# Ledger of designs, part 30: miniprotein binders against q96jn8r1131to1294

Target 1, 164 residues: q96jn8r1131to1294
Amino acid sequence: TLEFLENHGKNILLSNGNRTATRVASYNQGIVVINQPLVPQLLVQVRIDFLNRQWTSSLVLGVITCAPERLNFPASACALKRAAWLLRGRGVFHNGLKICEKFGPNLDTCPEGTILGLRLDSSGGLHLHVNGVDQGVAVPDVPQPCHALVDLYGQCEQVTIVNP

## First folded at step 15 (miniprotein)

Design kq4
Fold by OpenDDE base, fold request of step 17:
Structure kq4 (fold): chain B 164 residues (1-164), chain A 96 residues (1-96)
Amino acid sequence: as target 1 above (164 residues)
Amino acid sequence: DEKERKIEEIIYRAFQLSDEGELEEALELIVEAIRLAVENKDEELLVWAIYIIANIAQQLGDPELLEKVLELAEEAYERTKDPEIKWLIEYLEKDK
């Protein structure tokens, strides 16, 4: 079953069989990683449960291609040094390099209840899904294996893994 | 160690500045970070710094700087054989 790993950001509290992540302090230190690697055609989804609108930025969504159990999490996903492919706002980043300026909806403005999904296609392209709608390929040729990552940052205080 | 932490902070600050549109200041910081990483023989941080300077160069739209970044990346790859650098080289070549 899909759940968040016990290795997570220091401000995260897991519940609901590790399917719900809640950031219980500050605005950062909220990185979580889903236990099972992404495989082609499998859609992995999380729902935004609660937002604190006093902040401007919201969650970061993406994948990592390193071993998640050994990862030393920085305070923000943006500080990941390597093996990171991230969706933030409308941008797509690889290790801090912006590889796409405008992609999909602005993650900073997604309301509570929004369901965000990641899926690898048969060509290794990483797709973003928003409320079940395929937004297209965010990252082509993603190295495998890779794990879905969520950074509960700023506004985003709780997410839950949901089934398609 | 302390040096590593310092370099990491500089690199991250350079990224933040670039994200805010302060590209000239970001460039100054990342160049310093690269110098420090090389001096400290920290190849992991060097790789990260190369990504950040590539990001800055890309946003500046400076083809000469991008060429210098590519050369730096190629040199780093020859030495480290880091697949992350290989990816960057291929990306920069395609983006020309």
Scores: ipSAE 0.910, ipTM 0.960, lowest interface PAE 0.4, mean pLDDT 95
Fold by OpenDDE base, look of step 16:
Structure kq4 (fold): chain B 164 residues (1-164), chain A 96 residues (1-96)
Amino acid sequence: as target 1 above (164 residues)
Amino acid sequence: DEKERKIEEIIYRAFQLSDEGELEEALELIVEAIRLAVENKDEELLVWAIYIIANIAQQLGDPELLEKVLELAEEAYERTKDPEIKWLIEYLEKDK
């Protein structure tokens, strides 16, 4: 069963069998990681449950290639020093380096109810799914194992893991 | 630990500035962070800083700076053998 790990950002409260993550304070400290590593053909999806439009930015979605259980999470995914491949806005970032300027929809403008998915293909390409639609390869040749990461940042205050 | 935290803060600030389009200021900060990381022999922060300066250089579109970043990355890789740096080198060479 897909769940969020107990090791998470300081402002996160897990519920619903650790399938729902809620940021209960501030606008940051909201990183969560899904327990099972991504394997080819496994689609991992989260639904945006609640947005607080007080803020401008929204969630960051991506993967980490380090062990998540012992990771000391920074306040924002953007401050991950290494082993991070992130989708923010329309950009794709690797350890702070923008490797793609325009990819898929703008995550900052995804409404509540949007289902975001990550999937590795047989070639190691990381795909983004939006409401069931494959947006293509966001990151080619992602190192494995890797874990899906969600940063409940800014507007995004709650997400839930959903099955395909 | 205090020095490490300071360097981390500078690196992150440099990233934020670059994200906001303040590339010149970002460049100044990241260069300082790199110097500090080298002085403290902090390989982890050096690697991160190299990624950030690469990002800044890329946004600036400065081929000379990009070349310097590549050289810095290559030197770092020779010392650390960090696969993250290897990836960066390959990325930078591909984008040439």
Scores: ipSAE 0.912, ipTM 0.960, lowest interface PAE 0.4, mean pLDDT 95
Fold by ESMFold2, look of step 15:
Structure kq4 (fold): chain B 164 residues (1-164), chain A 96 residues (1-96)
Amino acid sequence: as target 1 above (164 residues)
Amino acid sequence: DEKERKIEEIIYRAFQLSDEGELEEALELIVEAIRLAVENKDEELLVWAIYIIANIAQQLGDPELLEKVLELAEEAYERTKDPEIKWLIEYLEKDK
């Protein structure tokens, strides 16, 4: 059963059997991680439930390739110093290095109700899905094991894990 | 410990400035962070700082700066054997 891990950002409240994450304060401290590693062909999906358009930037989506249970999460996913592969806006980042300028939709403009998915293909490529549509390979060879991560940053105040 | 937090904050601020397009200010900050990380012998923060200066150099499109970043990364790799630095070296070399 997919759930958000108990180790999470300080401003997160987990609910709905740990399948819903809400940022209850500020604009940051909102990192959550799925409790099981991605395996080939497992599709992890979250729905954007609530957005606050007061902020300019929105959620960050991605994976971490180190064990998440005891990590000390920074205030924002973009401050992860290692083992991080992140989609933010239209960019793809590894440890703060932008490796792709434009991939998929602009996450800062995704509306409430958008369902975002992550999966690995048989070659270790990380795919983004948007409302069930595969956007292609964001990262061609992600080290395994890895865990899906969402940073409820800025606009994004709530996400829920949903079934494919 | 307090020095480590200060260095970490400078690195992240340099990233934020580069993300906002303020590349010259970002470069000044990350160079200072690198100097401090070396003085403090903090290899983990140095590796991260190298990622951030690589990001800045890439955006500037400055081949001489990129070559200096690659040299710095190679020296850090020889000291640490950190696979994160190895990945970065390979990434920068693919742009040849």
Scores: ipSAE 0.857, ipTM 0.934, lowest interface PAE 0.5, mean pLDDT 92
Fold by ESMFold2, fold request of step 17:
Structure kq4 (fold): chain B 164 residues (1-164), chain A 96 residues (1-96)
Amino acid sequence: as target 1 above (164 residues)
Amino acid sequence: DEKERKIEEIIYRAFQLSDEGELEEALELIVEAIRLAVENKDEELLVWAIYIIANIAQQLGDPELLEKVLELAEEAYERTKDPEIKWLIEYLEKDK
């Protein structure tokens, strides 16, 4: 069963059998990782449960290609120095380098109730799903194994893993 | 690891400035971070700093700066053989 890993940002509280992550303080320290690597048949989905609109930026979604169990997470996913492929706002980033200006919807404007999904295709392409609709390939050839990551940043205070 | 933390903070600050469109200030900071990473012989932070200066350079659209960034990346690759820097070199060569 998909769960968030026990190794997470220090402002995260896990609940609901480790399927719900809540950021309980500040605007950062909210990185969570799914407990299984992505494989082509696996669609990892999270629902945005609670947003606080006082912040201007919202969650970051993506993958890391290094082992997450003992990784020391930075305060924000955008500070991951290596092995990171991230969707933020409208952009796609690799280790802080913007590789695509616009992909999919603006994550900073997704409302509560939005379901965001990640999966790999058979070629190692990383797909974003939004409310069940495939947005296409965000990253064409992600090294494997890779692990789905959510940073409950800024606006985003709670997400829950949901089954397809 | 006080020197490492300082270098990390400068690199991240440069990224934040570039994200805000303050490209000249971001460039000044990342050049300083690169100098410090080289002085401290911190190859991991240097590789990350090269990613960030590449980000700044592509936003500036400055071909001369991009060429200098590519040279820096190639020098780092010769020392480290880090696949992360190899990926960056290939990325930058496609954008030339």
Scores: ipSAE 0.858, ipTM 0.937, lowest interface PAE 0.5, mean pLDDT 93
Fold by OpenDDE base, fold request of step 17:
Order: C-alpha cells, then structure tokens, then sequence
Structure kq4 (fold): chain B 164 residues (1-164), chain A 96 residues (1-96)
C-alpha cells in the first residue's frame, strides 16, 4: 500500500493511514516521501486537497534517489543538496540546477482537486501525469531506485495519495 | 556544525537570489560558499555549490563562466569521484 513515510518535514501531520499529508504550520517544512520506490509499472498519484491562496508558490513534486529513511529534510525541497529531481512551477530542477525551463502545467497554478502523478517508463524516464494525462518525460534516465517526493510548500497545505 | 550550516545557508540564499533574477549577487554569494566549502573540506556542500553556480551561469548566459564551472566540476570529480558531479559534467558538455 502506498503511504507517506513517517520521516517527513517538521510541519507535516499524517492522517488517513498515512495517505494524507497536511502542513499544519507556516509555509514550509512540508516535505513528504512515498514509501514505495517508483518502478516502471507503478503510477504514483497525489491529489491536491487544500490550497491557501495567501501564498504565491505551491507544491514541489519530484523524486529522490537517496535512502528516504536517512534523509534529514530541509525546510524546502529547493534546499535538497543532492539526489533530487524536482518539478517546481514549470521548471525541472536537479539539485538546484534548472534543466528545463518550461514543462507541463504550472504547478503553482494547479487548483484543488488536481491529481498529479509520477511514473517511470521502461527506459528510466520520469513522466508527469496531470489528471490522468501523461505530460511526457520530465526527466530522462532517472537513477533507480527513486522515491516520489512532495513538498507541501506555500499554497499547498494538504495532499492525499490516490489510486490510479 | 555551525560552519556547515552557514555554508548551507549561503548556498541556498544564492539559489534564491538566482531564482529572483538577482544573478550578480547570487554569483558573489555562491563563489564565497565554494571558497568556504573548500576551506572546510566539505565535499558534499562543494558539489551542491557547483550545481548552483552552474545554474547561475546558465541564467547569465555567460559561456566563459560556464566553461569555468565545467573546469571546476572536472576538478571536483577528479578528487571526489562523486557521481552527481559526473552527471553535471555530462550535462554541461551537452548543453555547450
């Protein structure tokens, strides 16, 4: 069963069998990681449950290629020092380096109810799904194993893992 | 430790500034962070800083700076053999 790991950001409260993550304070410290690593036949999806429009930026979505159990989470995904492949706004980042300027929809403007998915293809390409629609390869040749990561940042205050 | 935390904060601030378009200030900070990381023999933070300066260099559109970043990355890889740096080198060579 897909669920968020107990190792998470300081402002996260897990509920619903660890399938729902809620950021209960501030605008950051909201990183969560899904327990099962991505494999080619697995589509991992989260639904944006609640947005606080007070903020401008929203959630960051991506994967980490380090052991999630050992990770000391920074205040934001953008401060991950290594092993991070992140989708923020319309950009794709690797360890803080923007490797794609415009990809998919702007995550900062996705409304509540949006379902965001991550899937590896057989060649190791990381795909973004938005409401069931494959947006294409966000990151080619992602190292494996990797785990899906969600940073409940800014607007995004709650997400829930949903089945395809 | 405290010094490590300081360097991390500088690197992250450099990223933030670059994200905001304050590229010159970002460059100054990241160069300082690199210096401090080398001085402190912190290979992990050095690797991260190299990614950030690469990001800044890309935004500046400065091919000479990008070449310097590539050289820095190659030197770091020779010393650390960090696969993250190897990836960066390959990326920069393709982007060139």
Amino acid sequence: as target 1 above (164 residues)
Amino acid sequence: DEKERKIEEIIYRAFQLSDEGELEEALELIVEAIRLAVENKDEELLVWAIYIIANIAQQLGDPELLEKVLELAEEAYERTKDPEIKWLIEYLEKDK
Scores: ipSAE 0.911, ipTM 0.960, lowest interface PAE 0.4, mean pLDDT 95
Fold by ESMFold2, fold request of step 17:
Structure kq4 (fold): chain B 164 residues (1-164), chain A 96 residues (1-96)
Amino acid sequence: as target 1 above (164 residues)
Amino acid sequence: DEKERKIEEIIYRAFQLSDEGELEEALELIVEAIRLAVENKDEELLVWAIYIIANIAQQLGDPELLEKVLELAEEAYERTKDPEIKWLIEYLEKDK
């Protein structure tokens, strides 16, 4: 089954059979990665469980295209120097380069209970799902293998992997 | 390495400034980070710094700066053959 990898940000506590990630300190050091690579027809979904609205920014969602098991994670996903494709706010980023200005809903405003999903299509396009609704292709032709990544940043204090 | 950590911090600060809309200050910092990465022969940090200056140049909409960024990326690709730089070159060429 899908689980978060044991290699994760320093402020993360895993629970619920490694399907729940909680940020237990500060506002960052909250990167988690799904244990299996994305393949066509695999929908990886996480539910936003807890938010702290004192922060203005919230979680980052995306993929990494390098092996995650021994990677040294930075404090924030936005500091990943390579092999990273990230959705933040309404923007899509590759290694700090904004490649799309407006895509899907603003992740900074998603409420508790929102279910966010990632999947690859047959062309290697990365799709975002929000509460079961496909938002379209965020990134065309992502290199494979890749793993789904969540950064429990700012507002976001807990997420849980859920089945489609 | 203290130099490596310093360069990395400057690159990330430049990204943060660009994210905040402080493009001139971001550009000043990333140019310094590139100079330091070249001096330190840190090709991994140089590749990342090239991504960040590409982001800044794109936001500025400055075609002369974008041309210089592309030249820098091409030179780095010739030295490293890093597929991350090849992707960036193709991305920048597609934009023009």
Scores: ipSAE 0.865, ipTM 0.939, lowest interface PAE 0.5, mean pLDDT 92
Fold by OpenDDE base, fold request of step 17:
Structure kq4 (fold): chain B 164 residues (1-164), chain A 96 residues (1-96)
Amino acid sequence: as target 1 above (164 residues)
Amino acid sequence: DEKERKIEEIIYRAFQLSDEGELEEALELIVEAIRLAVENKDEELLVWAIYIIANIAQQLGDPELLEKVLELAEEAYERTKDPEIKWLIEYLEKDK
């Protein structure tokens, strides 16, 4: 069963069997990680449940390639020092380095109800899915094992893991 | 560790500034962070700082700076053998 790990950002409250993450304070400290590592052909999806329009930035989505159970999460995914491959806005970042300027839809403008998915292909390419539509390879040759990460940042106050 | 936290804050601030387009100020900060990381022999923060300065250099479009970043990364890899740095080196060489 796909769930968010108990090790999460300080402002996160888990519910619904740890399938729903809610940021209950401020605009940050909202990182969560899905328990099972990504494997080829597994589509992991989260739904944006609630947005707070007071902020302009929204959630960050990506993967980490370090052990998530004992990771000390920073206030923002952008402050992850290593082992991080992140999608923010339309950019793709690795440890703070922008490796792609324009990829897929702008995550900052995805409305409530949007379903975002991550999937590894057979060559280790990380695909982004938006409402079931494959947006292509965001990151080629991602190290494995890796875990899906969601940073409930800014607008994004709640997400839920959903089945394909 | 207080020094570690300070360096982390500088690195992150440099990233934020670069994200906002304040590249010159970002560069000044990240250079300082690198100096401090080296001084304190903090390999993890050094690696992160190298990624950030690479990002700044990339945005500046300064080939000379990019070359210096690559050299810095190569030196760091020689010492640490950090696979993250190896990845960065390969990335920078590919996009050169």
Scores: ipSAE 0.911, ipTM 0.960, lowest interface PAE 0.4, mean pLDDT 95

Design kq4
Fold by ESMFold2, look of step 16:
Structure kq4 (fold): chain B 164 residues (1-164), chain A 96 residues (1-96)
Amino acid sequence: as target 1 above (164 residues)
Amino acid sequence: DEKERKIEEIIYRAFQLSDEGELEEALELIVEAIRLAVENKDEELLVWAIYIIANIAQQLGDPELLEKVLELAEEAYERTKDPEIKWLIEYLEKDK
């Protein structure tokens, strides 16, 4: 059963059996992690439920390769100092280093109702799915185990885990 | 630790400036953060700062700076054996 982990950003409220995360204050402190590591053939999907377009930036997606249960999350995923592989806007980042300038859609423009997915392929490549469509390999060889992360940043105020 | 918190804040600010395209200001800050991390013997923050200066150097397209970043990373790897630094060295050698 996929759920958001109880250890999360301070501005997050979990509901719907821990399958829905809502940022209830400010623009940050909205990191959530899926409670099960990614394995090949597991597609983790979240739907963007609510956006507030007064902010210019939106959610961040990615994985962390360290154990998430006791991490002290920073206010924003981009401040993760290690073990982080993030998709933000159109960029792909590792620990603050931009490793790809343009991958997939611009996450800052995805509308409400968009379903975003993460999975590993058999080679350890991290794939992004958008509305069921594989966008290809964002990161070619992610260390395992890794855990799917969403930062309900800026525009993004609510996401819900959905079945593929 | 107040010194550790300050160093961390400078590193993140340098990242933000680089993200905004203010590369010269970002470089000035990250160089200072590296100096402070070395002085404070904070290897974890140093490793992160090396990632951020690598990001800035990549955006600047400065071969001399990239060479210095690789040297710094190699020295940090010899001291720490941190796999995060090994990954970065391999990444930078493939690109430029």
Scores: ipSAE 0.858, ipTM 0.935, lowest interface PAE 0.5, mean pLDDT 92

